# Designs tried in a protein design chat: VH-VL binders against o27280. Part 31

Target 1, 266 residues: o27280
Amino acid sequence: MDSMNVPEVLEIKRIVEESESVKTFIFSWDFRREVRPGQFVMVWDFRDEKPMSVSLIDPVRSEIGISIRRVGEFTDRVHGLSEGDLLGIRGPYGRGFELMGRDILLVGGGIGMAPLAALADEATARGMRVDALVAARTADELLFLDRLEAAGVNISTCTDDGSCGFKGFAHERLLTLEENHDMAAVCGPEPMMFQVMRILDERDVPAQLSLERYMKCAVGICGQCCLDDTGFRVCAEGPVFWSQELSRVREFGRYRRDPAGRRVPW

## First folded at step 15 (VH-VL)

Design Ad3
Fold by OpenDDE, fold request of step 20:
Structure Ad3 (fold): chain C 266 residues (1-266), chain A 118 residues (1-118), chain B 112 residues (1-112)
Amino acid sequence: as target 1 above (266 residues)
Amino acid sequence: EVQLLESGGGLVQPGGSLRLSCAASGFTFRSYSMSWVRQAPGKGLEWVSAISGRGGKTYYADSVKGRFTISRDNSKNTLYLQMNSLRAEDTAVYYCARHDWYGSFDYWGQGTMVTVSS
Amino acid sequence: QSVLTQPPSVSGAPGQRVTISCTGSSSNIGSGYDVHWYQQLPGTAPKLLIYENTNRPSGVPDRFSGSKSGTSASLAITGLQAEDEADYYCQSHDSSLSGSKVFGGGTKLTVL
């Protein structure tokens, strides 16, 4: 079937509780439909539809995982589901991450670690050295630590309250860590990404960043996720952007548009 | 297995020059920053110099600035320390050490002895 | 003259707990830079013992532990054994020294 037009109704095979507010839903996946880290799918609970990042890509088991943070009515309903229940999935959509070089730095905050976890799996499978800076507000909100460790990823953590690792923000922690990376992938709160990008630019490290914007169609038609001035559509040209592209986006790290199209500060 | 092997140490007169080498194996050399750390007889550890993985950035302790030059040849997996205008206080065992991501030295060589004496 | 300050010596009997302090300043430990610890047995090169304040490399027994608070760090050794007799060094980074690594003066641990 056409993934752009009709969602496929899939059974939840299993649910992994990542944290108090985050669950990963596992689905059987036909890998004739290629999916890349950084791409997203539209999740339909037969009432509403939301874009979600793919956090697990397992061709061996023919499975994908979608990590969802509980933040509103839609996600509340989804979090109430059990194994064996059904969801509609269409996609994947958007531009994913590109791996380059030998040494990769991952910087993630909160649910932003979802696509980065998938990227970490691919990078390690290719024999790359992966360093991951994982940020969260508190220790109990740090995601995918065991999974990353099992994959051979070097992990550094930072928390706002200092309950685990470095006390402070990701960009502050980054300044205290060694360099020597060929590229970086960043995903999390946009203020974090903005600061991290600046540091990476100063260090001459090519960086890719995954943006989040209000999204409706996911196919580049409605324009709801269009970035000011550039006309970049997060669902089509993104959600993964190179730092050079984002340097042209004035709103990046400064404001976003809400569902009504109003400018809202981060 | 990660291995670091220093060489080039010896006896030199004050004002003389010496070039140390550190041969690395068992890891992707260019992926790691490297340092020289020295230890005078019966004394503690003193960081001397560091160089980034790609060789683009170098750092020096104040005690050796202007006299020592750190460099690397990633094609040969070798770290170097050119020491000029040597002084008696430069007498020490010189270690090469690998930086991990956190800024610690996770692997060390066995060291090479440098003696500056008239 | 070392940037980080350690006691010159500590001692303990087998089975006891000993602690080695490492005192820095606002330009190194206090600036958010991590503290690392090394063990140097007599006549050998230093060995990484603790990295990133609290983490043990593989092969390091769990009786070794590190902590950091404010401008200071500490290495604790529980269940002291004869083979623990060595010199111990703390290490960090100093922002005032243009990317320089800094060591403590070292602590000689004697097992009685």
Scores: ipSAE 0.926, ipTM 0.958, lowest interface PAE 0.5, mean pLDDT 96
Fold by ESMFold2, fold request of step 20:
Parts: structure tokens; C-alpha cells; sequence
Structure Ad3 (fold): chain C 266 residues (1-266), chain A 118 residues (1-118), chain B 112 residues (1-112)
């Protein structure tokens, strides 16, 4: 049986507090199950199961890290766990980021920096120049700054309230930065990603964007993660899409869906 | 070690032409926008021209538009400034400067002197 | 006349604190463009001293600091030393001058 479709119960090896609301849970991992930046796992707390991005991929230490923001009952319960406690992990799933060229721009909003931190590690290991625009509402919510700095990433920050770096939105800051990149990787609030995608398109910069949608099966069978207009399944054809793929998706950046499938505004 | 080495300066009569070169080494040249910045004797710094890392976008100060042409050859790691219709006010030390991501000039050459005089 | 305005000179005794102002407008500093600072020692090329308003490149002493507020920026030098005697330039980008990098007029710092 393919163990990717059945949760493996793993012990939490370490917990890193990334911010007041975000923790990274570290697990031992057998890398015969290959993991790529931008892929996700399903995290099972023995009551419910949610998709989470992989933020640390360390084959040398045989470890993965999964960063989880406290936003509701499931994540509250997971944040209450301690080292030595158990979680179920199935995966990885989805299409990860593809690296190209020698110069990459990362644009991350909030927890969206998690998969981008993993990508930054791989890009720097390949000798790429990495520029990262890290966005949040406040300075306290900027993620992974020390890790990115230690990896040799050039960092610019922006915060909605101006408490750190540029005061304003990521796309506004991007307009004031230099344009010399072969590709970009973007993950964060969908309205931010839409605005950033427009700028990157005008600059003729190939961009990959990581989407979040409701997922049940994670292998493309149930259809719960489908995008309007194209039928792309976020769990199978994504979660990472090229910007040209998303240009055909009316839904992107304009509305979201509740668990019943109804359109709701962002 | 990042190095920028300008050449091609000299004495030229008004209305004449010169081509400046800047040889770059110690970094991936195509990844960086480049500028020419000049400084007239005893005066401040004046930005002259810029070119994107891949060469697709060029920019010029109003004082040089139509007379100067910036270019680059990424296979040779070389930046150029073709200066035509030179005037006395173009007399200056010309610096080659590299842009960082934030829009600063993080590395500079030593400069090459251009004198426009009869 | 430069787009960014700096005092033409400032002076201070060794050990003192000096500041150099850089005043712009809504089309440059006021539009959210960063301010960068350069030190130019006599007979040499300029050297980046401060980038992105407040950040120091590796090797620049922490007695140099930058700040930005509204349409203005400042460079502060504490513990003034004789080797700090130089010309200092601020630099930004001006959106009204498409594609333009803009410098201040320069400030000559004299260490007394």
C-alpha cells in the first residue's frame, strides 16, 4: 500500500516558536519519501485533518518542519502539543516550485513565507541570488527573518502598520525595488498574490504562485479543491501554479469559497 | 571580489565623441542593473544613465538624452557609454556603478576622466 | 539645484555627534523610495555607507546611522573621528523623472 495516502503517526521532535501565533513542528523524516518546496502534507490530530505547508526540508538531519498558524480549533489544539506528542502526517502532495535561472524573487505574506523559506534554502544551496520581500500586518508577524539572513538572502520587509520596514502592501513595496530576476515565487493572502502577479507580468518575470483551497482527499479524486473556469485541482495540478495558468482563472484574487462552496468576498 | 574598471576617458573637442567601457568581475554581471554617474571637477555626483541587467530597459538623465547611449555586453561582462555631441558641461569623472536590489549603488569603479575642451 | 537638498557643509569636533539632512519631496522620498548614503573621501570614488534608509553594509561602523521621516532623511555620525572628514551624499529615486536616480548636492564634513 502506498503510505502517502495513510497518515504515519510521528513524534514531535522539536517545536520552534516563530511568532506569537506561528509554531514550527519538527519531525524525523525518511527522505525516500521525497519532499519539494511548495508541496504540502495533511496533518492529522486524531480528530481532524488539515493541509499544511512544509517549511523545512533537511535531508542531512533527516528532518522536516511544518509551520502552523493558530487560527481555529484544529490549530489551537496542535499549538497546545508538546515535544514527544504525536501527530499523523500523510504526504507530501502537490506540485512544488520549479527553480530556474540564477536570480529569484520571493514574495511572502504571513504564513505564506513558510514554503518560501524552504525554497530559499534550496535556491541558496544551488548558488542562486535570492531576494525576499517579507510582508505581514505588524513587525511581530514577520516570519523567518533570522533564518533567511543566515542563508544569505537579501531581505526587504513591509508591514501594514509600518512597525517594520516599508509601510504598506507588498505590491506597493515591490514597485520601489529593482527588477533583475529570472523568476519569482509568491505565497500569501490571495489579494496580495493577485496584485503582485500583475506587477510581475508587466515586468515579464515568470512567476509561480502557491494557492490555498479546501482539501479532503489531497490526491485529486474528490474535487473539493477545484478552481473555477479551468477545473484545476489545487491538490494535484497545484498548489503551485505558473502565473500563465492562473490568468485563466476568474476566481483568483476576487473571491473565496466557504466550506459549503458558496462564493464569499475576500 | 567585485571590481569595476572604467576606461576610454580623455580629452575631446566640443561636438566630438567618446566611448567609455566598464569591465566587471567578481559577480554575475547579468543579475545587476548598472549606472554611469559623473562628477564635474569640484562638484557633486550626477546620475547619467542606467541599464537593466538583461539590457532590455535603458534610462537617461534629461541632460544627456539623445546624445548618450548606454549598452552592455553580458557575454563580455562589459558596460558601455557612447557619448556623442559632447559639450563642455560633460567634463567630469565618469563612474561605473552597480545597483543593488534596494536601488543603491553598492560598488563603484575608480572613474575615468572626460575633458571636453577646445 | 539638486532634487534632494543637503546642507553644503557641517563641522564637529572629535567625539561629537553630527547630523546631515537630506530633504526631498512627494515625488521621491515622500513616495516611499529609500534613501541611501555615500561617503566620498578626497580623491576617491564614493562608497556606500547606508542603504534602505537605516541599514549598514558589512564593514561600516555602527556610529553611522540613518533615518527617514516624511520627505526627509538624516545621516548621523557619533564619536566623530578625523577620518570621517569627507563629502557625504544622499541618493534616492524620483518618480517624476522617469527612471531617475537622484543625488543630493553633497555635504562637506570638516572634523575640527
Amino acid sequence: as target 1 above (266 residues)
Amino acid sequence: EVQLLESGGGLVQPGGSLRLSCAASGFTFRSYSMSWVRQAPGKGLEWVSAISGRGGKTYYADSVKGRFTISRDNSKNTLYLQMNSLRAEDTAVYYCARHDWYGSFDYWGQGTMVTVSS
Amino acid sequence: QSVLTQPPSVSGAPGQRVTISCTGSSSNIGSGYDVHWYQQLPGTAPKLLIYENTNRPSGVPDRFSGSKSGTSASLAITGLQAEDEADYYCQSHDSSLSGSKVFGGGTKLTVL
Scores: ipSAE 0.696, ipTM 0.858, lowest interface PAE 1.2, mean pLDDT 89
Fold by OpenDDE, look of step 18:
Structure Ad3 (fold): chain C 266 residues (1-266), chain A 118 residues (1-118), chain B 112 residues (1-112)
Amino acid sequence: as target 1 above (266 residues)
Amino acid sequence: EVQLLESGGGLVQPGGSLRLSCAASGFTFRSYSMSWVRQAPGKGLEWVSAISGRGGKTYYADSVKGRFTISRDNSKNTLYLQMNSLRAEDTAVYYCARHDWYGSFDYWGQGTMVTVSS
Amino acid sequence: QSVLTQPPSVSGAPGQRVTISCTGSSSNIGSGYDVHWYQQLPGTAPKLLIYENTNRPSGVPDRFSGSKSGTSASLAITGLQAEDEADYYCQSHDSSLSGSKVFGGGTKLTVL
């Protein structure tokens, strides 16, 4: 195993409050260790460990950011931390997004916008035109809007309750937008991604989608994140998959496995 | 700076043909859908035709279907409108307009006048 | 005759608030398609005034605002100025017309 598998204890350099439930934790990073949008790291609070997407990649400031949504005991503890506190970080792991073409569509839901925000930074830095459909349940849950806007990203918002932008779901909003894109990157609730993927397939837009599964080892050994029938390990072959790959995954958009390995419907 | 410049307008007899051009500059032309919108003298705006950024999809108003053909040359940053079987009711200022992502026309040319008259 | 219906004319005194309505149907505004607004000054090409129902492009004063509800949209102009005298058009997309863009009939705004 490479040295990258050993957690490095890092000091929280800065904390950005993205929303009531989401914080971005900033760390100093040695960019001799490459990191790509769409990859994840394992975050260790010295009690438990969880996979988290990288949401900020800043080679200029030598920093990375990890956005974490408060959803359980682990994230509650992490959200209780302050600048200067320590976390263990190992990685990055997994396959990140690949940028192609000149025009890219980003479709994100909730915390799914985390890796897409990093991708947006890279895409815009490369001179690509970036359109981002940002979805959330409510207006206050929309993430990274100011950051995206500052980067020159065209933004369309949709919320379940209509509190901001289009009232409805991302796939519904997508149907009402122009279609001039070379590729798409999608991340969010799996039911959303499933619907979005279908639309993109119909439009012949190559799409990459980032999946979330229960991950333990992050190195493709334990099999906890293995997708049915395909043998795909989300931590190794993913978490970013092409739509063609996911078309072979029966469970995609339909169910996932819980920590005990049981099927759980979405 | 985004610029759109229409040309090719003029006087033509009923049944005649004209080809309009729209020269685009200041942006990546292939990345944007384009439309032709016309306005008859003293009348409102009427959408005529649209074409996707890569030219793979074209759309036409019912009033011009079968008579008008929209096309584009992305290597020349130029939008075209071939108008055949022209009618008096086709008399209008023709604008080329760029689509934004939301489907609005965020930039317009100054228009070129087409007059169909005997 | 226009797919979207606007009042032919509206008027107001300087400093007043005026509103221009745009009434569509279930196949356009009611289908979730956005409404955009354009200002056309006399003898000039149209200019985008409001996009995506409520958003102002750069350079458009905040006294212009848009709203959308159901099958209708509205353009509001507060603090009316002489320079606002122009024709205003709403625009959307209609799924029943082969994916066509559609305009309102236009509204002539007169500043008294």
Scores: ipSAE 0.878, ipTM 0.929, lowest interface PAE 0.5, mean pLDDT 95

Design Ad3
Fold by OpenDDE, look of step 15:
Structure Ad3 (fold): chain C 266 residues (1-266), chain A 118 residues (1-118), chain B 112 residues (1-112)
Amino acid sequence: as target 1 above (266 residues)
Amino acid sequence: EVQLLESGGGLVQPGGSLRLSCAASGFTFRSYSMSWVRQAPGKGLEWVSAISGRGGKTYYADSVKGRFTISRDNSKNTLYLQMNSLRAEDTAVYYCARHDWYGSFDYWGQGTMVTVSS
Amino acid sequence: QSVLTQPPSVSGAPGQRVTISCTGSSSNIGSGYDVHWYQQLPGTAPKLLIYENTNRPSGVPDRFSGSKSGTSASLAITGLQAEDEADYYCQSHDSSLSGSKVFGGGTKLTVL
C-alpha cells in the first residue's frame, strides 16, 4: 500500500491567525516527501476529510502550513482546534505550479492567495522578481501581505469596497499595472480567474491557474472533480492548469458544481 | 545601485537627426519598461516614448509619433531614442526613466540636452 | 494644455501645511489609474516622491502625503521646510492617448 495515501496523524505545531476567517495550521513535515506550491493535501479531522492547499513550505524548519478559511461545519471544527491537537494529513496531491522565467506575476483572491504565498516564497528564493496582486472583498480579508512583503514581493492590493488599495476587481486593477512578466500564477474565485486569464492571454503572458472543486478521493478515481467536456480531474491533472488547458474547459468561469454535483451558476 | 546615464545630446539643425542612448546598471534591465521624458527649458515634464521590458511594445506621444523611434538592447542594458526630422520645439533635456510595476518612474537619469536650432 | 491640471504655484511659510492639487478626467485618474508625484529640485532630475497615490519611497519623509479621489489627486506637505522649495509634478496614465503616460503642468512651491 502506498504510504502517501494513508493519512498521517500529525500534531498541530503552530497556528497563525491570518484573518478573522483564515488560520494557518503548521505541521512538522518530512521533506523526503516532496511538496510543491499548488499541490493540496487531504485534511482529516477524524470525522470528515477536505482538500486544502499548502500555503507554507519550509524545508529549513521542516514544516508545512495549511491555510483554512472558515466556511462550514468541517472548517468550524478545525478552527476550534488548538496547538497540540491532532489532524490527519495525507498527500500531497495534484499538479503544482511550474516556475519559469525571471519575472512572475501572482494574482490571488481571498483564500486563493494560500498556494500563491507558497509559490512566492519559492520564486523569491530562486531570485525571481515577484509582483503580487492581492484581491479581497474587504481590507480585513486581504491575506499574507506582511509575509509577501517580507519576502521582497511587490504588492498591489484591490478590494471590492475600496477599503484598501484599488477599488474594484482584480482584473480591473490588472489593466492599470505594467505588463513585464514571463509567467503568471492565478488563484481565487473562478469568475476572477476567468477575467484575469483573458487579460493575460491578450497580453501573451503564459498563465497557470489553480481551480477549486469538490474533491473526494484526491487520486482521480471517484470522478467528483471531473471537468466537463475534457474529463480533466482537478485532483489528478490539476488543480493547477495552464490557460490553454482551461480554454478547453467549457464550465470554467461559467458554472460550478455543488457538493451533490449539480450545476450551479457562479 | 540603480543608475541611468543618458548620452548623445547636442546641437542639431532643424530637420536633422540625433540618437540618444541610456546606459542602465544596477538592475535586471529586461524586467522593466523604460521611458523617455523631456523637459524644455523653463517648462514642465513631457512624456515622449515608452518601451516594454522585452521590447515588444512601444508607445509614443502624438508630438513625436512618426519621427522618433524608441528601442532597446537588453544584451547591452541600453535604451535608445532615434530622433528624426527634429524641430525647434524638440529642444529639451531628455531623461530616461525606469517604470516600476505601478507605472511610476522610480529612477531617472540626469538627462542629456538636445538643442535644435538653425 | 497638460492633460492633468496643477496650480502653477503655491507658497507657504516654514512649518505650514501646503497642498498641491492634480485634476484629471475620466480617461486617466477617473479610470482608476494611479497618480504619482515627483519632486524636482532646481537644476536636478525629477525624483519620485509618491507612488500609487499614497505610498512613499524609501527616504521620503512622512510629512509628504498623497491622496486620490474621483478624478483628482492631492499632494500635501506638512511642516514645510526651506529644502522643499521645488517643482512638483503629478503623473498618471491616460487610456485615450494610446496608453500614454501623462504629466501635470507642474507646481512651483515657494517657501516664504
Scores: ipSAE 0.906, ipTM 0.947, lowest interface PAE 0.5, mean pLDDT 95
Fold by ESMFold2, fold request of step 20:
Structure Ad3 (fold): chain C 266 residues (1-266), chain A 118 residues (1-118), chain B 112 residues (1-112)
Amino acid sequence: as target 1 above (266 residues)
Amino acid sequence: EVQLLESGGGLVQPGGSLRLSCAASGFTFRSYSMSWVRQAPGKGLEWVSAISGRGGKTYYADSVKGRFTISRDNSKNTLYLQMNSLRAEDTAVYYCARHDWYGSFDYWGQGTMVTVSS
Amino acid sequence: QSVLTQPPSVSGAPGQRVTISCTGSSSNIGSGYDVHWYQQLPGTAPKLLIYENTNRPSGVPDRFSGSKSGTSASLAITGLQAEDEADYYCQSHDSSLSGSKVFGGGTKLTVL
């Protein structure tokens, strides 16, 4: 609601049910407004406004997809919408992922696979070899597996309860997989990202990690998305950061902030 | 299509040397770790050596450490195995094999025979 | 060198089910490393049959299946056919052997 940019009101063209808790909302999009994997949009339901990751970037069909996990009042209301209903979209904002080399590793936890699915599409279109480690609490929460397989991505899964793939955490599985990558892209729960970053740093693999922080303005002036010690604004200098940039961030992996700006544990 | 073609096998006396080559085609060679795997006549498969796709890491079975050297030339799409101080127990068919991300050998050559005999 | 233990032979009649075991230890299968299976027809190179414990490469019939539990793995072949007569090897990774790839000793399957 309290934005420097005015949301564009768009019609929901299609809804894809990705899981019981995740839906992808697809909109027509004018690609004169460039969108890159890892950027986000602010979604407005005419009452409240939240940042959401872009999971589908399809210039051929002039479509974007925004994947939303049902976690509270705002997302419950959005999940109750139907095709033809309206949402406000402003953006895109932030720095997206950069691709380099020929071999990329993706490590995604839960909804964090959303921006990585968009990145996987771009990487495979460039002829890169893409390996994706997809993590969730349980098998029913693993996202985008069919889409990744259809794109020619090599998939390994892990679940906390062992219901699909490796039983355990993403960083534990990563230790048992081959290491031939030019870069990695990581998105998911911050404790997972911290552990994965440690392994990638030890392996000397350049890594980009996508952070989630509380946002209000999304254009870098309100200060709500700032990272301790550096002054980096997640909405402007991020949400995607190189691991070298995050090595200077005391906050990363150690604590988070609630909407009031208070430090709380992981 | 992925192809692996071994060459350089033959008859050699104990204590002698051979260099095996494996010509790779149909894939981006530097993206994949590679192994040599051998099979003595009438016996099972034995992993011999591996090298990372970029060539920075090499690994050897204890039975060949200090005698065999694995290498690769990514500009020529070729894997090598330099075998020195050969012994009778090194007699085998030597296969070139490509690693996938999971650590399996997803493509194999047809092998080249090495015979160590006086 | 055989770090993984397989039976030296198994047999079955056409149409029946055969299981081939692969027994490892805490330094390989027990550490969470995947088990892969290969079929070797007489006079030919090995061919990947199962990877990542349970996955079949394109072109491998679904009557071949893999499983893993604890420190052991198993290959099952249902609807046994004469063409299945071959040697079968399991393979994994062993962290105690400097990151070595390790094979089972092989199992000769005979179709009666």
Scores: ipSAE 0.694, ipTM 0.856, lowest interface PAE 1.1, mean pLDDT 89

